# VHH binders against NADH-ubiquinone oxidoreductase 40 kDa subunit, mitochondrial (nuo40): the designs that were tried, part 8

Target 1, 349 residues: NADH-ubiquinone oxidoreductase 40 kDa subunit, mitochondrial (nuo40), of Neurospora crassa (p25284)
Amino acid sequence: ISDVTITRTGKPIIRNQGGRSSLGGHTATVFGATGQLGRYIVNRLARQGCTVVIPFRDEYNKRHLKVTGDLGKVVMIEFDLRNTQSIEESVRHSDVVYNLIGRDYPTKNFSFEDVHIEGAERIAEAVAKYDVDRFIHVSSYNADPNSECEFFATKARGEQVVRSIFPETTIVRPAPMFGFEDRLLHKLASVKNILTSNGMQEKYNPVHVIDVGQALEQMLWDDNTASETFELYGPKTYTTAEISEMVDREIYKRRRHVNVPKKILKPIAGVLNKALWWPIMSADEIEREFHDQVIDPEAKTFKDLGIEPADIANFTYHYLQSYRSNAYYDLPPATEKERREDREYIHML

## First folded at step 25 (VHH)

Design x4 (from w3 with S107T)
Fold by OpenDDE, fold request of step 26:
Structure x4 (fold): chain B 349 residues (1-349), chain A 122 residues (1-122)
Amino acid sequence: as target 1 above (349 residues)
Amino acid sequence: EVQLVESGGGLVQPGGSLRLSCAASGFTFSSYDMAWYRQAPGKGRELVAGIYSRGDTSYADSVKGRFTISRDNAKNTLYLQMNSLRPEDTAVYYCARGYEDYETGHTYFDYWGQGTLVTVSS
């Protein structure tokens, strides 16, 4: 049994029980390619022989972006999220577009609305204008237009906007991601004091960035994912406190955390966020600490993609070893699984 | 190629004024934050003033009320109006390009001009 749906751009979408195909030869634009998640999807696409268009804003990230694989082509184009023409140039020759751009806190340059709604809207309009076949938009866990957290609210509004412009949009809602250059493990491993308001009791299912990248790749090759919404989360629920303890154990250090009541810290964060060039905290981030992850039972998940997401507990050594002092650097992994893997690796040498 | 070229530096008496210019090329000027830094002899480089792509400004406490940073996007030029100059303002002034990472929100400065010398002396 198969259903055929024609996209707005005229592309036929064949929905089958097996629903997977490998078309190859795609040109993909990846907004947010220089970010944590973007690096992975770019590499995956390039290795599959795709041409990958990378919109960029800075020379530093451009220079340091390492693309593995020699099959695909990488094209870099300077762009501005506020500049429609630059966005159009970035998607003009593409048949698939990824929007991975997200902001954790507002700045003087960019509000949540600027990035999550208006920016996304411009991208979606460009996608529609140039008859791009597939559009994959990365949102967030807990996306809710009625959320008290502006981050979640604007992410949800962004979903609505892009879906209204391009109904075939695949929406992806990842949980907090961990990996290299994440804002979860590395933040907790930092030497800086961490101010909290909820005693680090917020609960979520951290997801491996590599798994998310794999999912995004598969979506390109699976037309069944068109017009679908995916929530991508890890296999186990953690509190930030639990993860923090795991981090401390792995790096053989105890990081300091100071809990400040929300009523006090949120206003202070609001002022600081507006005053400082370097963001330390935002009022919205404080608010977000009081929102546990809520799973939409109607959303698709890793299971629908045949992906088994990895547990964060199995990667602490891999991502955090560099935080160890010299005295502890050569000690075995703190986790049993990684310890076993390490032993296996040593035996292979 | 990204280029930043400062001009307008020179010798000025205490209480005098100077206007520095920074000509930018090789990138979309309007999309980036810009800043002025200075480095006095024997001291480290310090931020003097910054201007966001949207036009908001920030100043070091030492120059607040005396210096004004501005930009002309049509001319790809950054300016620093320096009034009521003091001997302690003597330094090489540098123009810098700043960018804000969309994901992290951090502003980094990745390109610098050659600098222009400002000497405040009687």
Scores: ipSAE 0.302, ipTM 0.667, lowest interface PAE 1.9, mean pLDDT 87
Fold by ESMFold2, fold request of step 26:
Structure x4 (fold): chain B 349 residues (1-349), chain A 122 residues (1-122)
Amino acid sequence: as target 1 above (349 residues)
Amino acid sequence: EVQLVESGGGLVQPGGSLRLSCAASGFTFSSYDMAWYRQAPGKGRELVAGIYSRGDTSYADSVKGRFTISRDNAKNTLYLQMNSLRPEDTAVYYCARGYEDYETGHTYFDYWGQGTLVTVSS
């Protein structure tokens, strides 16, 4: 009598220590592991004994992905999204592959198409070539091939390409995510002057990054998630204005919100994105402000996974307390912040 | 172990030419952006020229038309051809490796060479 689990493709895996909550014997590749969401899924998988393969770009950043779990290990492999061989080496021995790679801005090296379509295609082709048991592709809310927003349109085209190559793919469309070191709450808290075009009236259901990570972990072993599309969103709809007011109250500061008509700000953002190559703003980001989250009624949700998503209103204190003072000067440097300050943040011209 | 070794610096007359090389090892050279920076005596480090992993180039206004950045991916080598040199080009020149974070799109320069001195004087 053994504690054996059979994968979707019939591969037997001997799970250590207690069955479905122990992922010993599994090998997972996580593209985008250093990012906002990737940190949480890597931690969850490693703590449950999974071997985690991390395709990476930067030697120094990879040190902060060290596993704290008792059972799992982390394997680092250098990769380039344009290098098919590097992608194949990243996945060839894995039972499951997660693709979390995405971006908010085009650059001279990578357009939205290069990342969301071509990159996703190469990953899906590698998954199919090595007959990986499970592929989980993280897309975005509002993925729509007809969108005016290139971000949403390329995310949708990426979904189509990935599923055409590997039909069993699980598609995940997270709402805007919040959590420790997120890009939602910290963007609203970190600057004195926020330039917007829609008066922060866009509506969405912000989702806790930990809840998304929990869903992604479940998709490794829950065979009912194969071939499905999931919309992962929080329990309550907010405008950005409502979230910004929560942020200002929590940090005891009043951030200035400067609303500039789209006809003025969008061309300026486009020029700055092209000319400066610092990720300041993009024309597409300005256009996205005019699109509320639209949830696909045919998609599965957290309820289909048995997960109760958290409300952002209950977490603003926990994640924003550090912004309450003007006295960062008298606090010791944070480990990640100190090391980041040792590196130059200068774009190539 | 990422290693960047500059060479080709030296003393040159105003109006002269010099070609800098940067030998790279310990990483997949073709996958990364590369740049030349310089630091003049008593001044901060400034970007001179960059070359993207896809081959596109960019230049500081002060050197445009005079300097040419290039890369040879087969030899893992970055070059800077410097023509029409001026005394204000006198500096230590550094080779830098850049990577683009896929999530943010920001390019970070995470490895630097030790530098090669270029002196433009008569």
Scores: ipSAE 0.125, ipTM 0.599, lowest interface PAE 5.8, mean pLDDT 80
Fold by OpenDDE, last read:
Structure x4 (fold): chain B 349 residues (1-349), chain A 122 residues (1-122)
Amino acid sequence: as target 1 above (349 residues)
Amino acid sequence: EVQLVESGGGLVQPGGSLRLSCAASGFTFSSYDMAWYRQAPGKGRELVAGIYSRGDTSYADSVKGRFTISRDNAKNTLYLQMNSLRPEDTAVYYCARGYEDYETGHTYFDYWGQGTLVTVSS
């Protein structure tokens, strides 16, 4: 008995009840699949039996995308964010498109505008051109076109552009994310000397990358999320300082913090960002330290999706245990609570 | 399959000039950053010059003003013009494909040629 589900746009999805592969009647393109968030959504979609199209630039990342899901098909396509044709090829056969591409600092090759606005625009145009059913665009917390922070301003402008092209776009604004290979926990854990300008006093609600992934997956199956804006943030507000202390406690090391005034550090960062191939810091990142997370009360949240977001405090062991030097035989054994949390996490994967 | 094939290496006298070429195939050449590396005997591999997909260039201090990296996207070819060569420039020169990660902004190199030997000796 083939259940024919008609997509919002009237395209028949034939679900053959007999094969596990038929459960995922969707073909999904995930821009930014190689990133932290992308990996999670790809895995989830694949497990649901979806065909996942992964635009990529790096062949090495192909090896790391071990799609653990036996049920889905992963298709990799070479693309360039500046190349409209390559983008179109990536979305041509898809009924759902995710844009997870974003960056934290500009480079000589790519400005914020290039990625957050122009890149997003091209993707949205492709989505519209090929009449894709669903478009989910990942933006950022504090997205504001009038923000003094270029990151937030360009993210907001990107939102405006994609909505103008494809009005049914679902916009997702995650808070700073934590998980494997994040720029929050791992940055704090790995760096011996941390340079800051705001004394790590910036406040935000860190969100678990897995929860964000779950939300993105759910949006695919919920047509009511079309044209909606979601702010995805964790259950508690933290300062970077508080998180830093948590990290130090977890790794049994104390990282040195050096605070340099914004007036000094920002120009230095600006020069370095232009001169170096490898960005150490950007002027905009320094500026962002002075922006607390602002929650839009009118935006949808995890609650609207029936998801309870996890607290970062419950996952520090899981993500930071590798930073504990094996040399200290005398490290206290993982608490029963930590082990339990780790097990729960494994079950969620 | 991605392939990078270097050519143009050889023996040259100090003060001489040499032009290296790298023929690229199996990928959209214009979309990637490219670089030249070199490895001298007993030394590690070092970056000599890089060129972005947009055409901007960077050089090691040791070769600045003497070497010029360029690319022809229509021919899928990378070049290294080496002028005023010195004995210390003696090395195997490698062509490398690079890309910038959209999220991190980091440039990674994932493919390398077999290399071409440049010997500067009187």
Scores: ipSAE 0.298, ipTM 0.648, lowest interface PAE 1.7, mean pLDDT 87
Fold by OpenDDE, last read:
Structure x4 (fold): chain B 349 residues (1-349), chain A 122 residues (1-122)
Amino acid sequence: as target 1 above (349 residues)
Amino acid sequence: EVQLVESGGGLVQPGGSLRLSCAASGFTFSSYDMAWYRQAPGKGRELVAGIYSRGDTSYADSVKGRFTISRDNAKNTLYLQMNSLRPEDTAVYYCARGYEDYETGHTYFDYWGQGTLVTVSS
């Protein structure tokens, strides 16, 4: 039994069992290519012979996106998330667009709304305008427009907006991701002292960034994923405390956390993330500590893609071995630290 | 090609004033944060002032209340008004293009001008 749906661009989407397309030669735009997840999907697409269009903000970010042995082509285009024309230029030749842009805290330049809603809206509009065949939008676990956490609320609202503009949009909701440049394992490993408000008791199913990348790649080749919502989470539930303990064991160090009441720490964080040009903490991050992951049983998962997600416990050595010694060794691609060293970081007070 | 060209430097007496300009080209000026850095002889480069794409400003403690950073997006020009100059302000001043990473929220600088020399001496 096959169901044929015609996209707004007139392209038929044939939904059937095993409906993977072996069509090569796609041109894919990847917004957020320079982020943690973006580098993996770019590599995968390039290796498959795709032309990958990478919207970028600076020349330094190009370095870590260079992969050896790529069969495809990488095209770099300068863009501004607030500039519709630049976004259109980034998608006008593409038949698939990924939006991986998401941030964990607001700044003076960009609020959550600016990035998760308005930015996403502009991308979706461009996708529609230029008759892009596929649009894959990465949201977040716990996306809920009524959430007290602004991150979750704005991610959900972004989902709604892009789906309203481009109904065929594939929505992807990853759990907290772990990998070489995550904000989970490395955050716990890198800091001597961590400020918390919930005693690290928040629960979630951490997901391997590589698994998420694989899922995103498969979505390109599977039209059955159009208009679907995926929640991508790992196989086990952990508390941050449990993960922290794993990290400590792995790096042979004990990291200290100081728990400060939410009503005190959240306002302080709110002031700091608005006042400083670099992140220390954010009010919303503190709020998120009080939100366990909620899984939607109706959403698609890794199982629907035939992917077995990896357990974070099996990867602590792989990603944290460099913390055992005083010397860091370079692992491709360039780390955030390396990128910072090559750039002048803003130290504005 | 991205270009930043500083001007306005020179010799000034203590207590005097100078206005530096930075002409930007090769990119959408209004979309980027901008900053002034300086490097004194024998010292490292340090941030003097920064301005967000939205217009908010930040200053080093050493220049706060004396220096003012501003921008004219229509002219693609960055300015630094320096008042009450001191001998310790003597340095080469550099204009820098900054951007905020959408994912991390970090602000980086990736392009620099050639600099303009400011000498404060009696």
Scores: ipSAE 0.302, ipTM 0.666, lowest interface PAE 1.7, mean pLDDT 86

Design x4 (from w3 with S107T)
Fold by ESMFold2, fold request of step 26:
Structure x4 (fold): chain B 349 residues (1-349), chain A 122 residues (1-122)
Amino acid sequence: as target 1 above (349 residues)
Amino acid sequence: EVQLVESGGGLVQPGGSLRLSCAASGFTFSSYDMAWYRQAPGKGRELVAGIYSRGDTSYADSVKGRFTISRDNAKNTLYLQMNSLRPEDTAVYYCARGYEDYETGHTYFDYWGQGTLVTVSS
């Protein structure tokens, strides 16, 4: 038998309750559902009984998003970030909307502004038009409208635009995320020669993508998160160099790091980005290497959600074993092996 | 169902001209990038020309200045005007639908036509 739940805007929702489902009757739209974070939130929502609407660009990427079993359903709808009507059709029947769309590279087709500001604006306008109960907008750490980095500046301006249109928006600023198919661990493991400009000295608190997904799911039903800004980061500060060392140790390989002065690498990246259909790097990414994560003391965190974030050091084996050569594939986690060897050496002294 | 149907291929003399068309259906044509690829016998497919949803164009070096890609969003049709044809342009030409992944910025081509043969021979 269905229960009736009253949303924060006073709308009744008929929830389908049962032993396995606590979110039945909710309908959520997830923009950016095919990305690294999107897979986790879609799966979590669907397994909790939520109907998940996925605005998509192509059929082949969406197969990762299907859920087995009878709990929840996934509904695909074609959209274009520049087509207001397609965005409106994506959200019109939903009581929660997640915007996970963002990019690390500008292209000839879409700049940072096109995605982070204009796209976010159109989504927020659709949310407001249909008086959607909850809007959760994923921004970035270091969001600052005055940043030298266009990525951070446009993320911040997107926050401002979204809040001006829908003041109840929950803003989420994740630190650099690690997990399956991430842009952190796998990037450091996959390339034999890594080009950098700051000696990999930038500091941040990498966050597990699964923990971010858990936080996003909670924001569906936790009314205390409305209108709030959350910065979601892991428990320890690392440099990229420290993470790279952990990666090399885990895969039993040494990746070469070639440090090129910013004045040389940044113009080259800019030319390559303009000349190529497929972006490889951008001038903005080079500039971001010179900016440590800055934590906003006014923002809420995982603590305010009752979530204990995981340490990246405990997951290197889990995500990186496949990069080992055959000779080393079956060895235990490098951290455990290292501890054992250190213990034996210390007992000798 | 996404469908791409090429037409306009045939036999042409070196230095001649040919105009390929691709009729598109089953999707919002104006929202997608489009491209022409070609495949010579025994070789892989290569990009000939692309046109973004915004209208900007891109060309392979081998055809730049000789080929012109265009689109008519009202008719859901992609075109390739091929001038100054050479024997090396002989291939099956494919119409392809592309989309840009918002997160990575990479363009992927997920639907292809059956192809139309262009033969440039004396």
Scores: ipSAE 0.225, ipTM 0.635, lowest interface PAE 4.8, mean pLDDT 82
Fold by OpenDDE, last read:
Structure x4 (fold): chain B 349 residues (1-349), chain A 122 residues (1-122)
Amino acid sequence: as target 1 above (349 residues)
Amino acid sequence: EVQLVESGGGLVQPGGSLRLSCAASGFTFSSYDMAWYRQAPGKGRELVAGIYSRGDTSYADSVKGRFTISRDNAKNTLYLQMNSLRPEDTAVYYCARGYEDYETGHTYFDYWGQGTLVTVSS
């Protein structure tokens, strides 16, 4: 049974078992393409013969996007999240737009609001203005406008804003992601002492970044996902402590963790976040440690996409094997390493 | 083409003052973070001062209270006011363009000027 729904822009959404015909090449804009998740979706889309538009801010990131797909075309466009015109230029010729831009901590340049709300709003407005057919917005697990965690609150507010502008928006809420260059496995595998406040007792269902990428890809071809909200989480619940133990076992070392009460560490983190150009920790990240993942039973999941998410326990070797050698302990993330090889760069401390 | 051209360096006595300028071209100056670095003879390059696109500033501890970084977006120019100069401030000073990575939040510097020499000596 196929049902046709008309979008706000007057374009038909064909809801059938097969989704949109894969026979036609799509032009997809991927905001956040240079990030962990973005790299996967760009590669997948390119392999399918899509034209992929990649908005970028710096010249280094574009070099690392080696699209292995021989069939697709990659177009790089310089943009600024604060510049509406540049955003519009990035989506003007696209029939699908992904917004994968997110921040784990605020900076002096960009607050959570700047990125999760205002940035998302500008993207959504551009999508609406240029009659883009599909808009897929990546939010977060535990998105709640009333959350004490600013990250979760602003993600939720971003969802509200984009849906208000483009009601057909697909909202995706991934759990903490693991993969290459993640902030989960690699953080725990770091040689530096990790400060915690909750004794690593926070619970969540870590999700494989590749599975999330696959889901995002499928959403392009499945119009039934329009206006839907997906929570993408792994098959098993873990505490950070449990994951830390897995990491230690895999790297053949025990990493030290120091627990500091939230009432002490959070203010300290706040001061550091304001004082340092190079972020170490944020007050919000400390707060986030006290929030277990909450699953919405009404939300769509991997199951609705026919995807079976992988367990993090099966991938620790794959992502952490380099830490077994002392020679690799201080290696920058792959992206940073690649950047260093191409051009000299330094960071502001 | 991105260009950064420093000026204002020279010889100054201890306790003296200098003002460095960096003329930027080839990019939207107002959209980028900027910074001053210096490299003393036989030493590595070190951050002296940084300024965000929004105007917030940061300083190395060694120059805090003595140096002031500022920018004029209309003129595409970065400045470093250096007061109470000391012999240890002797170095080649470099202007650098910075950008914040959206995903990591890290500020990287990708373009540098040729530098201007500042010598503090009696």
Scores: ipSAE 0.286, ipTM 0.657, lowest interface PAE 2.0, mean pLDDT 86
Fold by ESMFold2, last read:
Structure x4 (fold): chain B 349 residues (1-349), chain A 122 residues (1-122)
Amino acid sequence: as target 1 above (349 residues)
Amino acid sequence: EVQLVESGGGLVQPGGSLRLSCAASGFTFSSYDMAWYRQAPGKGRELVAGIYSRGDTSYADSVKGRFTISRDNAKNTLYLQMNSLRPEDTAVYYCARGYEDYETGHTYFDYWGQGTLVTVSS
């Protein structure tokens, strides 16, 4: 555990070029704080004595964060990814900035490029303009500017853009994450029929979201992480099929698997994504099923941070117990929430 | 303090036209998506039309070709032009503010107006 002395105060710190310091507390800005990963870093930063600036869009998630955090340590600022001034106001007094913003699906309003490249560029420019001490940008595994998958390609181009603007940027590439309300275990558990194009044969090293949060917290104070690229992945390689079997075992249900050739499913996904008011799937999502995780041997890992990553196999009970079959006599009765979560999808307004 | 105030409702003959307005305050209007919903007597609220912050629009099938949603970011005002009105368009019309989650791409509506009544009769 760290023996680094951290000074904390109730007053904001304004940093200037040249390494000035204050005996007051640190200020950290977290873009994407309401997302899957963000909740795990905000509480950790507050515990470290940081004032946490949260640029937000949604009143509902703003109230959620207030309940889970110390009110005196969390500052909410309205922002728009297309509004440079709102981004600048979010970072102008911060010592550290985290960019967790990314998306799995394009929409009519925001493409992958709009979020991963142009949005990241505007954040990096604001970070550079106010000479923020540390910038941590979360990308993705398989980031490759030449990828057939637009998601991986735009993540890679975003890395290039932020690094060109702020060379000291720490790049973080998490593998597919598992945890509370994830897009891996819960995605598999929440459907009655599993629809795929690659027979669930794609391989990756699932990573515990809590371990990623721990790594991001360490990057707050570990100066050796500046300018580095970290690939954060779990200890074992699994196929989606192996993970799906773990899910079936844990929820006491065997789900029907329907595999549709990419040539058929990908065009249908593209049409549905453009024809419907809200996103349900995308052509890029189908393409990603055909890409195994590729580990960069030159990138740093959890080992370089002294973190032992958890194996997903040891956490399926913890995260999936709310999906268990009500026909099993030794299990607790299903709650109203568990019944709702056994349905495929819930449209929220 | 976010406020959405609808106006322009009233009684109109079948086949007539009406223009609804929604005055918005307490937030950066141009940064948010906006929508009109309606609630007919004895029914739930349904989406009528939506407009993204970027200007792209979407319409329910029942109103497509008859209704036009628009926004004036300089005046912080959302509009709904309703033409060729039918008795089944009778409802309370609500203005709603929406945002798109950057991570998931889902649009959520977090603030609603008090509504303005539109009655199509005669």
Scores: ipSAE 0.287, ipTM 0.659, lowest interface PAE 3.9, mean pLDDT 81
Fold by ESMFold2, last read:
Structure x4 (fold): chain B 349 residues (1-349), chain A 122 residues (1-122)
Amino acid sequence: as target 1 above (349 residues)
Amino acid sequence: EVQLVESGGGLVQPGGSLRLSCAASGFTFSSYDMAWYRQAPGKGRELVAGIYSRGDTSYADSVKGRFTISRDNAKNTLYLQMNSLRPEDTAVYYCARGYEDYETGHTYFDYWGQGTLVTVSS
């Protein structure tokens, strides 16, 4: 059985209604598909029968994007954020484009501006050039062009640039996300000493990565999300200290907390970020510890999508079980960098 | 298909010089970081020198001031100029392609050449 669906721009798409293929006939491009959030949206789209185009840089990273069942087709295309043609090839046949690309650290190759502004600009230009029906751009909580934090400032400028190029853009501002391999629960559980500058006093509403993925999937077919800004956050405000206490209780280990004044730690982090071959922290990351999440009352939320966001307190057992025992190896493979280091070390042939 | 082919290895006397080349194909060379690694007999592989896609370089302490890494993006070729060679520089030298993960900012090396042998001895 076939059905004809008209996109919001009047483009006809023939959908196939068999099996799990409720989105059959749609083609989506996901920039940042290999990241924490990207794996969830790729899996959700593919399970619904969507063809998913994945711009990638690493052949070995493709494996964690594997999906199961009567899933949609996954198409890999090599790309470089600095190469306009590679971006255009990634989007030219797509109905929707997701931009999930972002980073917490500047590097010698890529500044925050290179990624959050210029990279986003190139993607939006490609979206506009090929008249893609829907563009979903993932920004961040606290996006503010006047922020002292370059991360938040560049995210906000990226929003402005993208919307100036493609006014129908859906902007998504997730709170700090938790889930497998997150930079919240895992970050706190994986260290012997928790190093901070603000005593873990910053407040935010942590959000389940699965809920954000669900929201992003809905934005493919929910025409009312076009041109809107969504702030996606969990139901309860926590300090990092409160989350750290939950982690300590769950793993039966009390971690040492080392708090270093910003005046001292921030310059050191800046020097280390520029001097070391691999990033371990940045000056901006230290500054971000001093900024609570500010919720925009004008933005749409999970409520406008009919989604009930999960509370992080109910998931500490699920995500932290491996840190209580050696059961970690019963879970999916370790992080990409662990797998790559194994390949680098052993890959002699 | 990504291909990295090293050349320029050989036997040299201590204090001599050698220039290694790595011909790259199957990818957009200018978009990637490149590095030279080496592996001496019975030892692990170690980083010798790296060059970012934007041109910045880094060197192992043992080779600073003696080795120079460079790239020619028009020829898709990576170079390692090795001067003042010492017996401890004897190793198989590997060309490696690196990419930067946008989320973490860490460079990962995912493709390697077959290596070229450099022997420094009398």
Scores: ipSAE 0.096, ipTM 0.585, lowest interface PAE 5.9, mean pLDDT 81

